# Ledger of designs, part 33: VH-VL binders against o60147

Target 1, 175 residues: o60147
Amino acid sequence: MLEKNKYLYIFRHIQTNQVLLSQGNVLKKTALFQLPYPLQKPVAPNGMRPAKLRKDHWVPLLKVEFPNESMFQSVFMQLLNYRKYRSVQPLTSDLLKLPIPVRRRKIMRQEVPNTIADLADILNKEKFPENSVRLQLSDKSDSEYADWPPSVQIDSEEIKLSRGFREKTTVDEAR

## First folded at step 16 (VH-VL)

Design oh12
Fold by OpenDDE, fold request of step 21:
Order: C-alpha cells, then structure tokens, then sequence
Structure oh12 (fold): chain C 175 residues (1-175), chain A 121 residues (1-121), chain B 109 residues (1-109)
C-alpha cells in the first residue's frame, strides 16, 4: 500500500464535472472536504459538499505516477491551493448577469480543464527529471488542455477503471 | 467610491469571543471575495481569512483555524469575522480587504481603516 | 509555509532612487503586490502584478521581478514616500494562501 502513496488519481463527478483529488485509486470520505461547503442545511445544493460520499458518482479522469511520495505530496498540495485560489477569484460581468445556480454550474464545468491545466503548470514549475512522471488519462484528448513538460510521459493506454474504481475485467465487459 | 468600514473591535479577556463586521459600499459586493488581514501593534501584516463571493468557500491561516469563522451577508453588503477562543496573540488591528485577481496572483485593492481588538487579562 | 523576506529598514535621500526587495519561493510562481502604510493609516496598494500601478499612484513607483525576488522602486523619492512598505504574494505550496513580507521602513532623508 506504501507503493500507492506515489499515485495521484483525479476523479470527475458524472453530473457536475467537479473534480476530486485522491492519493491512490480509492476515494476517501475526507475527499469531500475539497467540495464547497453547503450554504443551507440539511440538504446540500447540487455541487455542494454532501454528507456522504457516493463513489459511484465519480469516474477516473487521470492517473499520475510520481517517482516518490514526496513529489506526490508537493504536487497534491499545490493542486489544492490552485483550486482554492480559483474559488475566490472575482466573478466576471457575464456571470453576474446569471442566476446564482447557473453561475455555479458554469464554474463547475470548468473544473476539469482547469485542473488539468493546473497540473501541467505545477509540473512545469517543478522541473522533475525527464520522463520521471507517468500520466495516464481516461480520455487521451484531455491531454490537449495543457502543454506538458519533458518530465511527463503520457501513456498510450487509457485508464481502464470501472465505476467504483476497480479494474475492468472481461466479465465486466460482458455485462 | 469604494468604502470598507470595520466595526466590533474592543477589549476582551482571553478565551472570550468577539464578532467583527465590515460594511462595504461602492462596488458589487457579491462579485468579490473578501479578506481579513490583521496587524499586531508595531508589527507587520498577517493574512487571516478569505471568503468567496457566495460564501461557499472559506480558508483560514493556520494561526486561527478552528477558532475564527469568516462569513458574509450579501444582502447587507457585510463581511463578518467571528473570533472564538481569543488569545493574547490575536491582539491586532483587523482590516477587511477587497479581493482582486490578476494573472496568477491576487491582491487587495481596497482596505478598511481597521478595528482594534485587544485581548488582555 | 512560504515566507517573504524584506529588509527591515532602508533610507533614501530626497530626489534619489531607492529599491525595496522581497524574496521568497512563492515569487517564483506568483506575482508580487506592494502596499504602502503610513503611521496610523491603513495599507494602500501601490503596485500589483509585479509592475502595475493603481489609479492615483505616482509614476515614480514601479515594480520588477526576477526569479524568487520582487522589487519596488521609487525613482525620485519624495518626503511623503516615507512609510512602511509590504510585499505580498499568493502561496501555492504552503498552508497560507496569502503571504506578506515583514515590511520595510523607508526613511527619506
């Protein structure tokens, strides 16, 4: 399990396109703290932090293998802070013309490309050794959201995880 | 003209609570994140907390995590800072500051005049 | 968390040029902003995004950045420029999202 400490998994919500970061391929309940705090109780609005983690609502977006846990931790922290920074940025005039729920939806829809871009930016600044970071995407086209540094080796194979974060088997494909 | 006016400061004993307010005017309050920044007497500036435009995201300096709560009422154009379990080291002038972003950085384009909080036994 | 370091005090003769420098790792990835604070007053933004001046700030104030450093330059210092100056930056790698320098007291001689 220690070997899994060098793996970053990023998950996408199937409905809202929100993003969760994970150390390893299993989402922890604590990952929910990455989501906005609900403004009203008891029911959280769509996109707000729910009381329970529904793993089946999340699909893998990408997997990153780092040379060691230290590098993982550094990038993980930076990704979180990038998200925090973006969450506080001023609203554009166009967004202000829209109802609040619509504003939130539009912002959420940008989380996937923003997160990918943030990851690339962070890795460009870190200047890790050439081909020392392995990136695997669920959709190869998502790599086009950013320019990747020489430290990143993009896998030719896409992630083959089923909903629930287990490896797809031939039995799963037959269902 | 942008105006930020802090209030609620005073003298309190350690362990007590205090609530600060910041009344904003002259701009679309609900479009911007808002910050609290404090300055101990004769010392430098220290970032305290930030709240997003709708209050859904809140972040704190480690020195105040678990003790302070930032909030806002956009209908009243008011920012709040609930300070619980106050300590002597919390003694400072507390400023509310308007957030502004530029490229990969953010800054504070407007500041209030501050309100003094003194924590003393 | 990341720190920003400034000299605690600097002096400049009237009409001369002075540079106040800020150093820290956060400056490698984020733009610096600068604030002027006079005694008994609130801070005032004088430079943002490394070298942008807000409206009302004299053109004698300018900013620059290089590597892990940022600098505020006053070209032709005036008596009214005597104040404390603070740099700040976004910290992408630490627990504090916003970081201030320790401040520099500028004396105009």
Amino acid sequence: as target 1 above (175 residues)
Amino acid sequence: EVQLVESGGGVVQPGRSLRLSCAASGFTFSAYGMHWVRQAPGKGLEWVAVISWDGSNKYYADSVKGRFTISRDNSKNTLYLQMDSLRAEDTAVYYCAKDEGYKSGWYFDYWGQGTLVTVSS
Amino acid sequence: SSELTQDPAVSVALGQTVRITCQGDSLRSSSASWYQQKPGQAPVLVIYGSNNRPSGIPDRFSGSSSGNTASLTITGAQAEDEADYYCNSWDSSGNHLVVFGGGTKLTVL
Scores: ipSAE 0.855, ipTM 0.924, lowest interface PAE 0.5, mean pLDDT 91
Fold by OpenDDE, look of step 16:
Structure oh12 (fold): chain C 175 residues (1-175), chain A 121 residues (1-121), chain B 109 residues (1-109)
Amino acid sequence: as target 1 above (175 residues)
Amino acid sequence: EVQLVESGGGVVQPGRSLRLSCAASGFTFSAYGMHWVRQAPGKGLEWVAVISWDGSNKYYADSVKGRFTISRDNSKNTLYLQMDSLRAEDTAVYYCAKDEGYKSGWYFDYWGQGTLVTVSS
Amino acid sequence: SSELTQDPAVSVALGQTVRITCQGDSLRSSSASWYQQKPGQAPVLVIYGSNNRPSGIPDRFSGSSSGNTASLTITGAQAEDEADYYCNSWDSSGNHLVVFGGGTKLTVL
């Protein structure tokens, strides 16, 4: 059962490029709590937190397999913290020149590369054993958003795109 | 010159509410996240809450979750902290602090002088 | 929640060097910032990003980091440096985001 909780999936919204972190290959409705509430009523595709989880609006970005649940949990929590940090970062002068809706969209467009970079940074600092972390991307080119430490082994095969979930593995079915 | 001026502190009984304000000047207020940090008498610093530039993201320390609400009015360059269901352990000087980011962490480059909140029966 | 630990008190002779150390797991993944607080005053940022000084902070203040530790060093301590010093970093637990050390009271002899 411990092996069941060692998989990190990251999903991106097909319109807003917002990112959701998932323990396991199926998005849960509670994942939406990762997104901020809209100040005024827009739901996706305007961004922020939609009222309901539309799984068909989310596609897998990458999959990470950790040696154990403890390592998974550590990285998962750190990723959440990094995202929170980014969400309150000072605005650049360039962003301040833009209308607020445009500003928000631009920030959202950076969620995917920033999340990938965050993951790499976290893994670099964790100093896990060599080739102990397995990374699989939906788009192999996304690996270029960061320098990966020796602990990370990047799969040559891309993950198959599946909206809202990945194909269930035998481990997932045993849950 | 950057200035942060807290107000609204005072003596209140447990269970009561209090609203703190922080007036900001000397910088583009709407460009920065803002924090509340408190310090109990004779004790260390404790982070309380943060709000993003547009108020879309708010985060709280576990000790105040569900009781405190951070907010801001960018048109008035003012940060707020609504404190409900106050407890004796909430007694502290409350500082507003300007957020500044560096790599994977926050730091606070400017602080107000603080406002004292005393919760006592 | 993650904790940052500091010695509660240290002393340094005038003109001598003192190092205040902060330790915690959060320092492995986040840069430390340091704050000086004198009695009855608000904290003042003295070091950020491990070893960056804000404008107006004397160059006798420096920062360093190693593993799960961060240190504030005062080279050539002055009388006015007597204060409480707090380290700060991320809270890796995700519940607080920010964590402060317990503070170190520096006495200049």
Scores: ipSAE 0.840, ipTM 0.913, lowest interface PAE 0.5, mean pLDDT 91
Fold by ESMFold2, fold request of step 18:
Structure oh12 (fold): chain C 175 residues (1-175), chain A 121 residues (1-121), chain B 109 residues (1-109)
Amino acid sequence: as target 1 above (175 residues)
Amino acid sequence: EVQLVESGGGVVQPGRSLRLSCAASGFTFSAYGMHWVRQAPGKGLEWVAVISWDGSNKYYADSVKGRFTISRDNSKNTLYLQMDSLRAEDTAVYYCAKDEGYKSGWYFDYWGQGTLVTVSS
Amino acid sequence: SSELTQDPAVSVALGQTVRITCQGDSLRSSSASWYQQKPGQAPVLVIYGSNNRPSGIPDRFSGSSSGNTASLTITGAQAEDEADYYCNSWDSSGNHLVVFGGGTKLTVL
């Protein structure tokens, strides 16, 4: 039987630098539930959660191919839980001394390096065969946020898509 | 010096609501995630919920999700637990707890004295 | 709950050494913390990060971990150590961020 859903797609917000995890190469509206204030407010402060999903505001960060769907599901769940765990940790003294709007922006800017580090931490603790997990980044320097286990093969080619993980067909971005 | 004081417990019929409060003092309340943990009579500790420093993230145990709401008011240094649709299985002493933070795991260094919630006819 | 397993009860003679264990898969990825609870009282943290002792906790309390098992050791047990002991951990793969063991009742004979 053909395996399905063995790919993890990670997006970054162009303004806030927040991160969304996806099992598909296009974001679904339900991905917004990963953002703060999911049911309390239609719009969160400091742009932390927009009222609706703007697909043109979320660009590729990285893509991971796992050996099978089971391993994908395990890592996907763990990444979501790592983010929950981080979200409830005490503020560091560096963060505490910042005004709240600046503090929130700094926390959001840490989501990219934190997610990459968390992914590597999970993969270092899992026992996968050597070179069985293929990682492709939009910016190869982002791999420097973590030490990768032997199971990870980092693709030398960066993701070249301009919007999402799918080719832009006929779009005029100029007005 | 650090002090957490729960209040709002009592006896209530099934299906009714209660709101618990946890008054915090002796530390910068707004810098910490805060937890509710409960203990049914004669039973062990059960984690209930957590809220981030600014209230933007909230997470719940499966047994209370959809019925309980954790919240905080940093201007009053107070943590809340709104408990709706109460069931007999919710009968417990409810503690609030502070996580001091450590790289991995949980470091609940201060607990309140607890407030008893009894759900019965 | 049952995701962290502890023996329900252990006994120790006054002045002897006792080890209380906590087992679960979450401990492969999370440190353990240990809490002492006496009747009618709130829990008190006695070990964090698997092997660290908070200020004010007697040095007869120590902790260790290996694989999926964490241990709390009381060397030279005293009468006031009679209590329930709970471990907790973070669980990266479950629905609950915080998991407690079922507790171990320590009796000092």
Scores: ipSAE 0.847, ipTM 0.927, lowest interface PAE 0.5, mean pLDDT 88
Fold by OpenDDE, fold request of step 21:
Structure oh12 (fold): chain C 175 residues (1-175), chain A 121 residues (1-121), chain B 109 residues (1-109)
Amino acid sequence: as target 1 above (175 residues)
Amino acid sequence: EVQLVESGGGVVQPGRSLRLSCAASGFTFSAYGMHWVRQAPGKGLEWVAVISWDGSNKYYADSVKGRFTISRDNSKNTLYLQMDSLRAEDTAVYYCAKDEGYKSGWYFDYWGQGTLVTVSS
Amino acid sequence: SSELTQDPAVSVALGQTVRITCQGDSLRSSSASWYQQKPGQAPVLVIYGSNNRPSGIPDRFSGSSSGNTASLTITGAQAEDEADYYCNSWDSSGNHLVVFGGGTKLTVL
């Protein structure tokens, strides 16, 4: 019911390593607006915004539980803006030496660590109550991409993935 | 020397369209995001839109969303602003500005001299 | 968080020091940049990253930040410093991404 409203899920694309933010564990079609505009029609280039969402191409990267929806919304919007900001930043000289498709791939490969770092930065600035935010990662080593504030409690258990690239539920465990 | 030169301004009636251009030189145009910023007569600066280096990402101020379209042609080192459904409140000098830096914050290190757009009946 | 506020006008005597302050929530998380604009001219960047001067900007211009505020200081104001000054920052929590202050008209007496 209202429980999903305080949960942030970040999904990773299985091929491009791009990330999508989601309120709750179910990706919505509107999440596609987080991806870059297609440069040419009719088919979007790899990594660009497709016409349809292929949920099976996305796996959970991390889960964040907030105390309430308001805190979720604040962090969610900031994460989106951080990504927007990065998307318009100047290219480094190293990137300029590469063909455009290679540039794009390299940028996409950094989305996972950048997003994790962004999340930590945002949470550090928000100064939420101690241990009020619960973070669960699919890979605990990903937590090393950032320094987490006292407000964040990292779950000792990693996100369990079931077949179909979704989080395992108690129902799945009973099977 | 970095140069930004806006063109395409003029007098138009409400509801009409106008297309602005910004010719860039003196730097690697395709490496940078580009912005449009406008200034109404006797008023302050208002951010309008930004476009990423390859045009794949575009963002707009709420005041122009759905009416203005930012675009670029890197082969011509040119930035564009398509302005549709123009309103009187869109009257302003329109500047193109070069994006710079993220470690040192968000700033515009170079500006054009601007082109005047007047929307009046 | 999507708003930056400045005093609309300030005055300074020739050779004296003046501080122009910008305030807004975006400044808590983002560095400020400052622009000088003289009548009939385009804005010119004078400070970025809170306290960095572009090439060609006199060293009498400096920047500082604290909490939700940023300030531009002119130490030893000159006649040519008379202009409008705008602060700017990135808005991480709003819808506009980029925000400008309302501007401050500086008069040199």
Scores: ipSAE 0.820, ipTM 0.907, lowest interface PAE 0.5, mean pLDDT 91

Design oh12
Fold by OpenDDE, fold request of step 21:
Structure oh12 (fold): chain C 175 residues (1-175), chain A 121 residues (1-121), chain B 109 residues (1-109)
Amino acid sequence: as target 1 above (175 residues)
Amino acid sequence: EVQLVESGGGVVQPGRSLRLSCAASGFTFSAYGMHWVRQAPGKGLEWVAVISWDGSNKYYADSVKGRFTISRDNSKNTLYLQMDSLRAEDTAVYYCAKDEGYKSGWYFDYWGQGTLVTVSS
Amino acid sequence: SSELTQDPAVSVALGQTVRITCQGDSLRSSSASWYQQKPGQAPVLVIYGSNNRPSGIPDRFSGSSSGNTASLTITGAQAEDEADYYCNSWDSSGNHLVVFGGGTKLTVL
């Protein structure tokens, strides 16, 4: 239990590219509260908060292993607040020229690089011990979205996905 | 010229509800987040709530969470604050403020003149 | 939640320079803004992004930041500068996304 609490997983939606933060490799229903409140009928493609969590629509983007749960909690809360901050930023003139659904899609597409950049920024400010944080990405090229501090060790291996779009484990292989 | 005009303030008893409005003009209202900030008599500024440009994201200070609801009507260029279960400590001048982003921070470039809410028995 | 602290009161002689400082962890991750408030009036933005001055604000107002601190400086204080000054920043660590300092009452002597 304690072992699982030091792992941050970030998932991306396979259609909208929205991101969800998770403690551990299993998304909980409460993660849905990270999504925008539905203004109309909740439809996943529109990026609004659905009534039900469809785990099969989310794939791991990255995994972060912290030395302990306290460090995890600190970074987790900051990431949420970074997302909140970005969600209220003013629209650019280019976005204002587009229909509202298109605006939303454009904004959602930036969630992945923004989240990665935010994570790096947070970790740079936290100044954890050297190589104390282990980062694994589903796509190693995503690490290029940010400059990582010495505290972060980037794994050479990418996250492997099993059926259901979660990290593949030895337990999964036994099934 | 940017203008923000609050209304709806008054005297209410504890437990009652009140709805504030903020009429915006002079800028593209639907492009910006909007905030409510309050100031108790003789006290400092306290952030209350923020709403995103389309209303899809709303965040509140812990002191008002579960009691206040921020909303907006972009067709009317109007910001709202529904205040339920009012308490004496909610007594304050309530300001609406325009959000503006700058690098890794934000600020309020325009404020209304405020509307006074008094909660007393 | 992050807090911003500032001295409750400072004084400055006419024509002299005064610095109002704000301190808090939120300032490590976000830019500071400053607001002037005179009695019976709404706050007015005087500095944003640590050292940017909005149009209409006199050039005697300036800002700076270092570490977990931000400062508002008035060079050549005028009688009309007597007011309350509030610092503000984004809070990345708590549930209060926006935090204000407690305010500083500036008296011009």
Scores: ipSAE 0.860, ipTM 0.926, lowest interface PAE 0.4, mean pLDDT 92
Fold by ESMFold2, look of step 16:
Structure oh12 (fold): chain C 175 residues (1-175), chain A 121 residues (1-121), chain B 109 residues (1-109)
Amino acid sequence: as target 1 above (175 residues)
Amino acid sequence: EVQLVESGGGVVQPGRSLRLSCAASGFTFSAYGMHWVRQAPGKGLEWVAVISWDGSNKYYADSVKGRFTISRDNSKNTLYLQMDSLRAEDTAVYYCAKDEGYKSGWYFDYWGQGTLVTVSS
Amino acid sequence: SSELTQDPAVSVALGQTVRITCQGDSLRSSSASWYQQKPGQAPVLVIYGSNNRPSGIPDRFSGSSSGNTASLTITGAQAEDEADYYCNSWDSSGNHLVVFGGGTKLTVL
């Protein structure tokens, strides 16, 4: 009966520009399963799942506030499925002409605009009430990767938490 | 011309293993995601698995997850399906299929002729 | 629902028009593709992107979609069109990455 607002948190890797989706404002180690399985012969930077989560390597990209759990779960599941769908698509001719390390870096650099476009595509297809979904970005120009439906209210204020979505703790402040 | 040729099917008992191969020619194999699709006798088409162009992403139908492993060798233009812990319900013709890619759907433009797997006591 | 529902059988008189339908929630966000399968043969793609014909497919085959329904239409059905027909989609809302309908057996009378 008593539903609370639910937040989708999206992180970007500082070096590879890969994207991780999270229901919490701190990444769990299991979020790494969203990254590709390690290849037998990796080449750095390879974009593959690392052995351990380095939280200082992942910074805020955007946050989405939903009015209830059901809307959040629908969008979160669909975003994960969009990622799977894109991962198995054929290479374009411009990608195929690139050496594999360059090709992978270009594919990884597309994750930010692709995730933002996918989020907007999902929200355009959903029948959410006008202004019911709040979007906050770390860089407002990133909203230009997509056309947003009337359900989305883009916050005029950018996210200011540079190492994550969680505010600095008292212990960290003392340092 | 594009050709996909499956092999490795046969009759095996439940709990045993079998490895299928799909030899590809007539296109740049390493540019495409590749799929396995099966069809039980007298039944419809059922998707089994997909593998990305470089093999770094793999996804499976729930019915085979944990038992089947899709893989590829781009140097040999060959797709594989390792089938472990086989069950009677895995009895089917197994097809490999190429996805050409088209917006927000699937575009399986070429299929092999299939290889029959029979799992019987 | 990620299931795709097709009628199991449809008949058409030679030279007449038939519509084969496919219904499912996944079709609201996914385009459909259609496959023809004759006995003992591999499937053949006849429609992709809901309404496009691959090269070599006769122009009597057309496709359409609206809401949660996709349709394959054969105008002027011929004897060689007798086959099983499967629709296919991507399911973005569940764990059904690739979904096929149950198939429709078309009989040309």
Scores: ipSAE 0.842, ipTM 0.928, lowest interface PAE 0.5, mean pLDDT 88

